# Designs tried in a protein design chat: VHH binders against BTB/POZ domain-containing protein 2 (btb2). Part 33

Target 1, 284 residues: BTB/POZ domain-containing protein 2 (btb2), of Schizosaccharomyces pombe (o74778)
Amino acid sequence: MSMNSSTEISQEPSIMKPVSSISSFVFNAGFLQGTFSDTTLIIKGETYHLHALFLGRSPVLLQKLIENNPKGDVHYTIEVETEDPYVTKESCLFVLSTLYCDSPRIPAEVNVCSVLAVSDLLGLDTLAFEASSLIEKSIRPETMESVIRFLDPNFEGLERLKMGMYPRFTSGLFNKAIQVMYNTLVSNWNTEYARLLCNLPFEVIKDLLESDKLTVGASSMARYKLANEIVKMRASFRKQNHIEGKGDESVVLAFDEGSRGIQLVHIAPGAESRRKIWKATSVR
Short names: E, the ipSAE of ESMFold2; O, the ipSAE of ESMFold2 at other seeds; V2, 0.75 times the mean of E and O plus 0.25 times the DockQ between their complexes.

## First folded at step 20 (VHH; framework vhh_7n9e_1)

Design aa1 (from j3 with S106K; at its last look DockQ between E and O 0.84; V2 from the best seeds 0.71)
Fold by ESMFold2 at other seeds, look of step 20:
Structure aa1 (fold): chain B 284 residues (1-284), chain A 122 residues (1-122)
Amino acid sequence: as target 1 above (284 residues)
Amino acid sequence: DVQLVESGGGLVQAGGSLRLSCAASGFTFSDYGMYWGRQAPGKGREWVSGITYSGTNIAYASSVKGRFTISRDNAKNTLYLQMNNLKPEDTALYYCARDQGDIKEKKAYDYWGQGTQVTVSS
């Protein structure tokens, strides 16, 4: 009720001065307070009391709303099932809140990888792309291990690394990570990259160390020495962690391969050592 | 101010091709990811394709994958969308947009262009 009314229709012009935008009201009353919520949404056992009108901005949730209300019921109950460990309560809260906003921004306080996971789950392609773009921009020595883990959380290997767990949005991240490593490996191999290099597939290590894009000092001996240090570090890691059955790795000088004068060789368990200085091998 | 100007739209028969351009100014183009969206008359906006600041990560909506190709030329501050095998369902106003840029960026930069019309006749 307005108490600012008048019985004389033309003599008291009044104009409302809004305190906040309609978008701010919708976010506070709708998302934060749940006023007039009509939907119970369940994701990984967590329950959210929200509004079908806004949830319908997610194509995934819209389809579930339509499927679960063929007769026009007043209240919706929908569930999104996932075992994805990156789908967390915090990231779900953030991503769901973006359905109540016009211009969502990903804040530093949330895990961007988890935002990507939830936005992909809910079909929110703009937000998923925004998250992937932020992840790519964040790739540096200090974050490299976490990015690589995000791409391949179960240590499946090179095929998974190239695609990531959300291929539509993560398929380019590994290539970017490798590009960054070419420029940062020499300064970080035994510090920020130490654990990462121990856990990367041999094929990735081989490609990195043999690549023309990696610059290691002024001589081919510098590259040979670095490669040997990394191979030794990986072997020590396997011994320390009781990882068996992986065979051995070695580095040989290879002057006719176009691989910057070295070749990394994986020696299968029980095989005769094939490491030779001054000769190339063709056992790739 | 940030400006995004789309061009290259028009009328084309189904199965045809068009190439859209988005000229960017008022910001360091190479620091930002870019994307295309579209809006058909009477419908909401749909994300179409995005390309990250370096160009190494590219994504497409499932409805356009294999038919559309996004690209960027950072030297020319220009974003492109090559659209092949166009369908009547592709009829829409196409606009380009800039992404958030950096996680540390506290200001919302919600910028998009005015759009260029693409009409695909049966």
Scores: ipSAE 0.655, ipTM 0.880, lowest interface PAE 1.8, mean pLDDT 85
Fold by ESMFold2, look of step 20:
Structure aa1 (fold): chain B 284 residues (1-284), chain A 122 residues (1-122)
Amino acid sequence: as target 1 above (284 residues)
Amino acid sequence: DVQLVESGGGLVQAGGSLRLSCAASGFTFSDYGMYWGRQAPGKGREWVSGITYSGTNIAYASSVKGRFTISRDNAKNTLYLQMNNLKPEDTALYYCARDQGDIKEKKAYDYWGQGTQVTVSS
């Protein structure tokens, strides 16, 4: 049979016209069933029997496949080490399955933060960006604590919050979270935000409560009252949890242009810093 | 009918600059994150940069970080990529794409444009 592209024929060649996509076969027989697997992949002690061809779509896994089989052995054994608690068996299974798909989507049933963590680990930038975009869109009072905890799980402070644990994809999430808090703090400070506000660095609390972007009633007294309640809540939290060495916090009334009529004050701990900062009275 | 139309590609000398544009229609642009990808001759697709729906979270591939700047104008339904200090390795067909948008989205297909060619000579 001649398949000359320059020759017109009266009918199509006798070649199978498949109705089902081979991508369906690849996913079901390959990923789900492990048919003809050639690779043992180990992540955090969990073992996956998969296919080097598809794993090679991950730059990280491709490099390990090249490095860990220089003699061209038929079977690959590779390991990815991590202590990241967001890397879970469930999220690894989902992310690895996307290597067997043309156009993966992140379903509501998975932990999107864990998808971002695994995607970043495996160098899957499109999926990591998709995850970060979904996390950003999900930021609201009831999710705020979990998002902030994801950005800074070890309570390292403001610089970690600004970057998150996966800086290429998380560096803007904190700014978005702050924007949402400006519009939702007053209604949620003692409910959805209570634990969060106790754990945030003082610098963040100060900037949030002093900001002109935060609207608290029509007077500086309303802002003063709210700020004092939050400072009191933070102090009680530190006492209940035996958190020492953080110093004391207070709120004063002030006619400062940048403070909306209040100033939050922190005094560092130590013998030289024993004197509590005085409370300034409002001046004309 | 989601449509994405890229423009601004061309031939530039190494070290030069280009600005790519992506005109979007057929969907509410401000509800979606957007990203740029590229495909060099004979190679697979590479993700380049993404910007979330609000514009507050921006990500770059390590190979372009510090040289490329993604931005969006939601009033004009347009995505941009400012490309500075271009290298021969940046030669590729550049395309824009829309992200998933909603975690409840049920369609699996990506939406992307035809692309615009960028060629960097040495």
Scores: ipSAE 0.677, ipTM 0.891, lowest interface PAE 1.6, mean pLDDT 85
ESMFold2 (binder alone), look of step 20: mean pLDDT 81; pTM 0.820

Design aa2 (from j3 with E105Q; at its last look DockQ between E and O 0.88; V2 from the best seeds 0.69)
Fold by ESMFold2 at other seeds, look of step 20:
Structure aa2 (fold): chain B 284 residues (1-284), chain A 122 residues (1-122)
Amino acid sequence: as target 1 above (284 residues)
Amino acid sequence: DVQLVESGGGLVQAGGSLRLSCAASGFTFSDYGMYWGRQAPGKGREWVSGITYSGTNIAYASSVKGRFTISRDNAKNTLYLQMNNLKPEDTALYYCARDQGDIKQSKAYDYWGQGTQVTVSS
């Protein structure tokens, strides 16, 4: 050890200057300054001058380092290709910086969805899980549309919504979003949720509005009225955006064994869009 | 103080099963996501499985998918890992950890226990 143990130094200022911490040196000189960089990493056309020792903490980058330097050259050049719009320069910088840290924390300033995307791309499962956990905690009316869009950015439909774009880490987020909507729909359907409700698949809207988990009011007619308002809003949205060929939607009163409720009905394109009238003892 | 105590490890033959428990105290368990990690001799730390605070979102490392099942019991402040069809390569010190919690947390910590040893014989 280089430290003096002599008591002659006690009570007086030392002539030894403080040495910067190793972790501070690694992050500042290594990551920020690129000192002693041995790797050129390319992600989506952006170039990073980094260190194979630290990049090797990513199993994805480690494999590429092994594959792309079989001659044992000192310098590595590796590329990660992706078309993922959530993989951004800012999020790549953040995620790559975590490879130079012991206990990284996702701060409020970064886009957590993009952190998840980059973490998944680089096989950083702890960070990806941390990101998914934060996204789940953030689900509320003000964020709902952005979360749903993150799960299904290309409007593929219910099966994509259930999995999200990073299934290992996003497969439960849609279910949580629906649980939150059960408690927040009535207060937000025509405000924070308006555009979202217009873009959700019909089967999601149907399940949401027909569910006993949704509390609408003191009477069954309150649920019927809300469902009709939402169906009307969706129809207006399709008309304004020139979305044709989707057919019509309607709401009918329905009675089945042990319950009273509503039923949302989708009328195939070209068919007459008329709500059916139910008799007290008739089937749906 | 945050405390995580793992138990349920031991020696088991290949193909066998074990159930690990992680008793949590010193924080509101139901507000945090939890995960399991492991460290085999001579290897780095490997993330194994995570479960979010509500239990609705669950993730697994590819090496354990289909064999391990994570679960939580918020009433008992306990995290579990059911490990089936164990292989010698599953031999490791297994530890549980708490996620970072709220995005507004002023200081991030890795809160994890001392771990419980799992040894899988051939």
Scores: ipSAE 0.636, ipTM 0.877, lowest interface PAE 1.8, mean pLDDT 84
Fold by ESMFold2, look of step 20:
Structure aa2 (fold): chain B 284 residues (1-284), chain A 122 residues (1-122)
Amino acid sequence: as target 1 above (284 residues)
Amino acid sequence: DVQLVESGGGLVQAGGSLRLSCAASGFTFSDYGMYWGRQAPGKGREWVSGITYSGTNIAYASSVKGRFTISRDNAKNTLYLQMNNLKPEDTALYYCARDQGDIKQSKAYDYWGQGTQVTVSS
């Protein structure tokens, strides 16, 4: 090594390994091994032995450290309360580890939705944005149901879907999901999207199938047939799962802007003849 | 190499406006989310605003919401920050950054620009 020839200090230790960077020491000895930990952090009953200096990079944890009173020494004990099911031990470990790194990357093996949840909890806006950006890039037929469930885990409906559970970072994800569905619905409605379409609010199904952004063949007959198949699938799903008191859904022919010749309607029980009457009348 | 070059900073009176630009090169701009950060003297980095690759998801720090507007022009490989109703506390070095992109493992690189100074006088 030419640099070793120019410095006597680097050749002095006979059995010492090369000196690692401060960054490597901080992560390995500090985060991974807990060497010199001064803080006990509790999240959802899990305990982490960490360092106030690095935890202070989270504005949420910094505030809690400032509020803390030492008990006979300089050790801190702080707690972050949450009932959020997306806050998991695995995601907390990953997110906390980023406080010990420069330029962290979210790897493929972590649950990105959980990373977003923990990042939001700890006020780590850069990481939360990175997670939301990755979720958006992942939206495709195979992932659509899991993304929609993440936005509305309690099936609250359209207003929750539009904002998600972390509105600062999730408010645009539903619109992106709908854009993807416009281009993938025809090929996936009875396969990858089958369960998703059964669980989506009626208002979403109506807007999706009536939109002129959705193209189904060259005529309104193709759209009418597809809409009927989806409505039938939803009705069968409600019956199979004993979901009652929701009334019926039907598809009628209409000549309005944006509907491409159909309308979905929510009808009291026994409305099949009304659907047929509308179709026949509109031919006139 | 990934290169991000900020411009549009300067001295402005409180209540004024500035528009920052970030010219991107060395990568496919439309594949990445982008964000702005700032650093005031003696303080740490503060995330300001982000916009995803498609432009459909936009986020702001609470301190700038309603006053700043992020946008992107994928045809020009340029990120923008329109800053209105500026306050002395907005004084900082403003820099742009890109998100990590593909989730595949890769070497860590510096994805930050050098920054452009914004100074707001009272």
Scores: ipSAE 0.619, ipTM 0.868, lowest interface PAE 1.9, mean pLDDT 84
ESMFold2 (binder alone), look of step 20: mean pLDDT 81; pTM 0.817

Design aa3 (from j3 with A61K; at its last look DockQ between E and O 0.79; V2 from the best seeds 0.00; counts 0 for: unsure alone 64.6 < 65)
Fold by ESMFold2, look of step 20:
Structure aa3 (fold): chain B 284 residues (1-284), chain A 122 residues (1-122)
Amino acid sequence: as target 1 above (284 residues)
Amino acid sequence: DVQLVESGGGLVQAGGSLRLSCAASGFTFSDYGMYWGRQAPGKGREWVSGITYSGTNIAYKSSVKGRFTISRDNAKNTLYLQMNNLKPEDTALYYCARDQGDIKESKAYDYWGQGTQVTVSS
């Protein structure tokens, strides 16, 4: 590349406008039609007939192509093993197709979480980052439960939520989700967030409701009332779904921490005694 | 109209440090994630590190994690890359790039800068 190069447009020789003639051929004849395919790629039992030249743009697939020695035949057979439920045929097709494009984009109709999963699997860091950035930008009340489920699909708890399943690209998403909840909880706790709040770990609920970043502005007791309603909703959910062994949760007035004025407490299984609203340690 | 201008490259001995800057204009910087890439002579482009629009989510290529730190200043429309403990393998043209943006936007072309050269001598 030269910083000193210049271009002058000439009227005499008309230059054909190259509107997708080469790139259209590569994508349609190559990727879609499989013309001159030299590689059989297998992902989760699905077979793709593709081209080593383009697959080599994936570091993961390049390594597998290098490891596969042709025995007097240039045809490659490679397999990528995974049990990841987010790796789907549709998302594999999309991500593999990006290897045949100069400037791929993630369209709104694609499952971006699955694109992230496949991109991470294939070592496509730019596309994985693009997917994570789109997921972060999509976090709102209507999508919050889906994003949280994507971070912790097996309900492992807070430490998994903080990292997600693809830590290089998902480690900040939970914090962003919590930031959005600070601004949207009061309006959505019993609607869009109802099921989500019932499934979140107690540690998350406690941190959320005790935080000064959460504004509950109707009265000095408004935060206490909201927290009690959420705790009651969680208890009803556990009863209705026959969830046992989780103990009880309660909300107490606590002036130890100044502006927030409440404390959520977890009552371990087997400690179900009825207690007054205040506790002895708050007297000092 | 989108413009990205990198600066801060140079020659440094192995083990040294450099700080790269990327000045952005022609778009609403705070709406987009940003990333750094690099290209060594005779090699393809390599993604290095990315930071989402809010700065909440940051990612690194494994080989630079712990040595490089990406950051952004949305008030100044500037992206940064602090590079410490530099190795000869880090020698490359470093460029910044803008991500796709909102899922409602469909962009068919890349946005990146001209790059700034980093050379690490042994």
Scores: ipSAE 0.636, ipTM 0.878, lowest interface PAE 1.8, mean pLDDT 84
Fold by ESMFold2 at other seeds, look of step 20:
Structure aa3 (fold): chain B 284 residues (1-284), chain A 122 residues (1-122)
Amino acid sequence: as target 1 above (284 residues)
Amino acid sequence: DVQLVESGGGLVQAGGSLRLSCAASGFTFSDYGMYWGRQAPGKGREWVSGITYSGTNIAYKSSVKGRFTISRDNAKNTLYLQMNNLKPEDTALYYCARDQGDIKESKAYDYWGQGTQVTVSS
């Protein structure tokens, strides 16, 4: 805006005071203080006093706002129902706060898995992708069990692990986890990975230990010994926890052509032990 | 400085194909996830597809899945979007963006390129 006598010159006024950006005002007065809130949002029994203008940035919430035309009141009341245990009050507060920001970031203080769950619930694809990307980058021995549990919280098995609970954003995380395990299994199998390895499906254990991507010492005997220790650990876990009906697991040496050097074998429940003994001998 | 430069946009008939490129510089490309967004006239910016730093995890907006393919070439510091079976609804300014990178990073990262226009005529 020009302040001088020339209409052809456009200059910013020299009397402006520094003020907070509009984004800071919106966040503090709007989200934190609830100034002029016009919407009561209910998620899993928790109530949030917010603003339809900003909630409309969520396609899920926008649809609910459109469907719930206020009657005799300019106030909206909308509800999002879910049984997802990863949807928590803390994660909802964080994700809802991002609707009041231009460039949100996910801080270390929040549970990123819960951020993914809430952002998926609310159709916030950018934030859901950001969360999934951070989860992937965080995969390491000390986080591996929590990531695997997040992918398959109900222990459904391999097909759930491959997809996760939010397939659009989680379907690649299991493969990344396996890639990390190839480089970290030998140093962590009886410590950070112990409980995880006991709970993983046999098919995953078999593929992991038979893979040429896993390096165990200089010989097939080192790999054979490690695989046997893991199979024994899994058997002890089943006994300790009274888990029955899973059959037996064993490891055999493969002396024919092949860089693997071992084969993990699962004997289905009710199979004869004599078949297991026969398979333990070298075959032509 | 971080720079993202998109190319490959243009005018195309419905049902046609385009391949977008995003040349990245000023940061270690292989350490970051990347995504494509678009902005149609009079609309807000929307996320289209993302690919994580390793390339292991890829996600798509449901309306483009099966038609668009995101990929990256870490040796060339380049992100790609192959767009097939284009529809008039795909008309938008397409931009690439870098993700947050590290959970411990406290700075907001809102890096996007200048964009490349895609116009799909019927």
Scores: ipSAE 0.680, ipTM 0.893, lowest interface PAE 1.6, mean pLDDT 84
ESMFold2 (binder alone), look of step 20: mean pLDDT 81; pTM 0.813

Design aa4 (from j3 with S30R; at its last look DockQ between E and O 0.68; V2 from the best seeds 0.67)
Fold by ESMFold2, look of step 20:
Structure aa4 (fold): chain B 284 residues (1-284), chain A 122 residues (1-122)
Amino acid sequence: as target 1 above (284 residues)
Amino acid sequence: DVQLVESGGGLVQAGGSLRLSCAASGFTFRDYGMYWGRQAPGKGREWVSGITYSGTNIAYASSVKGRFTISRDNAKNTLYLQMNNLKPEDTALYYCARDQGDIKESKAYDYWGQGTQVTVSS
């Protein structure tokens, strides 16, 4: 049209509305096929050929992309170093694939603990929370030992157990595990929980067995017998594994209100002869 | 028919407080973890805080820890976010979301609300 070519009329440009087929294209052509990959990412010696645009959705990877391309090269090479044994190739591949998706689902086929580890490493807080929530919901006698080992893989003790290895997302898992144990200990102490109870810190065992949240039977004698069996199991474990210098443990009857009729006593290393001083009453 | 409806947003001066609510329906609220996210204009979504189904595991983004408190009331199917000492950078559309739930669930849908606007004036 040529009615008045000297007059310019501004108007808002028309833009295509996005459709869901973009999501399918991004995942299949981008992640699965690697079309136009521009980044070499290295995690624990494994190499991934991916796309800076999508990797930038990780705040950790974005920072590394910015730091490692000062000249604006067309190819990025970045590395994320970690010694975390839960960071595996399988979990890295899954977590990296989520950068190419909206709101991914964690499937049963992946190790959720490893997903948490990688998502925490890459600063993917939504996915890390999703993983921690799934781990919490899965806590039961059959999984308890593996969850406790995930929280404290190096046997550092109670402080590590309380925090886990990824404190922002794991700090509540130990408390939940203990709550589950209150309801499942009596039926599982010599089976599913046997090895776990041998490896838990004494302070945890003491609090667990002395707690009024644990119901053992109609009398203090039932609780005393259970506690004594567990203490004996722990002692046998230490002997069979040549674990020395941890002192002795014993169970005494107690008549105060706070212990439900028993107390567990740890006799420090080098004080073993004083264990015989404990009698039917303790004032701890 | 999963529905999440946020409320409690508004305009507040820096240093002020707001309490957000998220009313949930169409699913068994007590079986799912819940979280808050936010989106400032022109920026991507930012995870803010999450609380697991039992309430025993609570997490916060570093930018809000110590200022925000997440909680849930399973009897009322409601998630809350108490926001204190608000800063201009907290200005965003705040939305609640449901987590995945059980690992065995096969349905893969994103469940989040439409959001409530929080604007913090300097």
Scores: ipSAE 0.701, ipTM 0.898, lowest interface PAE 1.5, mean pLDDT 85
Fold by ESMFold2 at other seeds, look of step 20:
Parts: sequence; structure tokens; C-alpha cells
Structure aa4 (fold): chain B 284 residues (1-284), chain A 122 residues (1-122)
Amino acid sequence: as target 1 above (284 residues)
Amino acid sequence: DVQLVESGGGLVQAGGSLRLSCAASGFTFRDYGMYWGRQAPGKGREWVSGITYSGTNIAYASSVKGRFTISRDNAKNTLYLQMNNLKPEDTALYYCARDQGDIKESKAYDYWGQGTQVTVSS
């Protein structure tokens, strides 16, 4: 008899359609109560008693489940190590709970930046994108410093600012922050933005103040005055905080060397001066 | 109500290109981020690419980066996905989705279109 006779009729069995309450049962009995948990998950020293079936919705956790149960043990133990300060117990709890939900929503009570960090860690791209979109929409004068700090927590400079710490999801946030600053700088430079402007790299300050996207009064003198106030504020900040070796900054009227008739110039430590520059001095 | 209608799918040979469109209605399109997902038979949904409400922040799945380009036209309330250098593993039902929008929104809804089939032959 030949095994090549293989005509099959595909037939789906008749099964009962799911009731709407099963998602509530799964979340409450499974996630909240840990009923029938089969997995010990350790993230950054914190322990969670959860279910491999739901954890497998994370590509990262699925891989670890496969690696740590090659012979079908009844209990899994998996660990995720990270030094990321944005990965917190609260954010891990929230993000893990989304693996037990059909349609998770990021509530106002959680730190969205930490949700992004944990989502990126666990390969949850939809949730990471949702978090980054919420962060972008939240950018305003009151939040600007915290967003910029999130992008560049160690003051590495412009290239880190442009990428952020999670480049797949944060690479556009700095550009959006700059766009918001064009519309809000004049009203906030000496208040909400004061500390931020003192800590931003010079090339960012230069691009902001020279840009034709920034409107400052009706004349180049208004822009010149604002730029000088910001440069003075930055110099005072460096003096107050004993920050040395960064050279001097100045503003000149410079038609056709930049939009809007001004140019910010920086002379690095050790470079020869080509122009008159107001010097900052330290006070002991 | 929120409506998302995908179009532009079809049969294409490996290495070919397609451009998907997603027509949006029932909400203020410019206030929401949008993304594309796909689902191959017997597999879970895979996030493909997203673009935030302003268009300034764009993300791609590693499997499609460099080959696919997401864009939006707020005047036409339309989301696009240009797919180049298509591979057989790109075969899937492609759908567009709206993001959460606002942290203040109290209802948790997923808004997905019905999808458009993309089939890549070798």
C-alpha cells in the first residue's frame, strides 16, 4: 500500500466561543493572585511569580524560557539583568501586568519614561512606541528639563540627545523638544528653561538662537539682547558651580553669517581669540 | 466612531515593492500616533513601524528597517507604508492602528483596521 494517498479534508472542530469574563479571571487570578504560577522571574533583584504562557508574549522572556527549560521541567526560573536606573519595581510590575491584558493602557500614575525603558528591555515594541508617543505629546515648558534629562542623563552631549537612551523609540524626541522650544523660549528662558539652558551644549544653544524658526521681537536687536542674556546666564552658572576649562561664549551682530542677524561664537580652551569676547571668571 | 481602512496590498514577487495606505476617520488624526502591524497565518501580531502624531519620531521593527518607510499626510488623514525589497517572510495581513493618544483618555480601546493582504512570492 502506497503512503502517497494523502487527500485530507481540513475540518475545524466545533468549540464553545469564549465568554467575555475570561480576561478578567486571567488578570485577577493569574497576575494579581499568582494562581498556578509556574515561573520565577527575577528582574534587577526583584522576584515575580508568574506564568510562562503569558510571559512568552515577550520575545525576550520567551527566549529565556526556552533556554532555561530544554527538558520540560515543571517550574521555570529566568533572570533579566540590567543596570538601567529607569527600570524600577513599579514599572516592571506595570509592564508585566500588560502581558495578562488584551488592551493595556498606560495610566497617568506610572512613570512613562520607565515604562519605555522596561518595554524596550522586554522587547515589547508596541508598548515602547506607545510610551514614546506619550512622552512626545507631554513635551512642554514644565516637562522640558525632565525629558532632556531622560534623553541624556549623563550630559554626554548633542549626539546622545539626538538618539536618547533607547534609540529605536527616542531618536525623534529631541527634535520635537527643539520645535517646542522655538515657540516657548522667549516666554520661558529665565524661568522654566533657566537651568536647562545652562546645561545644554553650546551647539544646541547656538542653533536655537540663530534659527529663523525662533521669533524674537521685530528687530535683530531684540534677538541680540536675548542671546546675550542667555550667554550671561550660562557664564554665571559656570562661575557659580566652578565649572572651568570650557572657554568663553559671546554674541555678535553678524549679517549674512546666520539667520536673523546674530552669531553665537565659542572659543574653546586654548584656541586663539579672533574677536572681542566677554570673559567669564571664576569666583573662589 | 473610529474607522481605519487599509488598502494597497496584493501579490508581488520577492524584491518587489508595494505601498500601503490607511484612511482614517472618526477622530482628529493629527493628534494621534499611528502604527502598522502585521499577522502571518498561525502567528501572533507583530508590530512593524510607528510614527508619532507630529511625524518627528519614527520607529521600525528590526526585520523591516531600511526596507520599509512609514509616513503620514495629516491633510488627507492618511497613513502610508512604503515596502521595498519585499521578502517571502513579509507575507501577512497588514493593518494600521491608532495609539493611545493622550494619558488622560480614560477608556482602553484598541483601534485596528481590518487589514490588507500582502503576499510575496519567490
Scores: ipSAE 0.716, ipTM 0.905, lowest interface PAE 1.4, mean pLDDT 85
ESMFold2 (binder alone), look of step 20: mean pLDDT 80; pTM 0.813
ESMFold2, look of step 21: ipSAE 0.692; ipTM 0.896
ESMFold2 (binder alone), look of step 21: mean pLDDT 81; pTM 0.817
ESMFold2 at other seeds, look of step 21: ipSAE 0.703; ipTM 0.895
ESMFold2, look of step 22: ipSAE 0.642; ipTM 0.880
ESMFold2 (binder alone), look of step 22: mean pLDDT 81; pTM 0.819
ESMFold2 at other seeds, look of step 22: ipSAE 0.685; ipTM 0.895

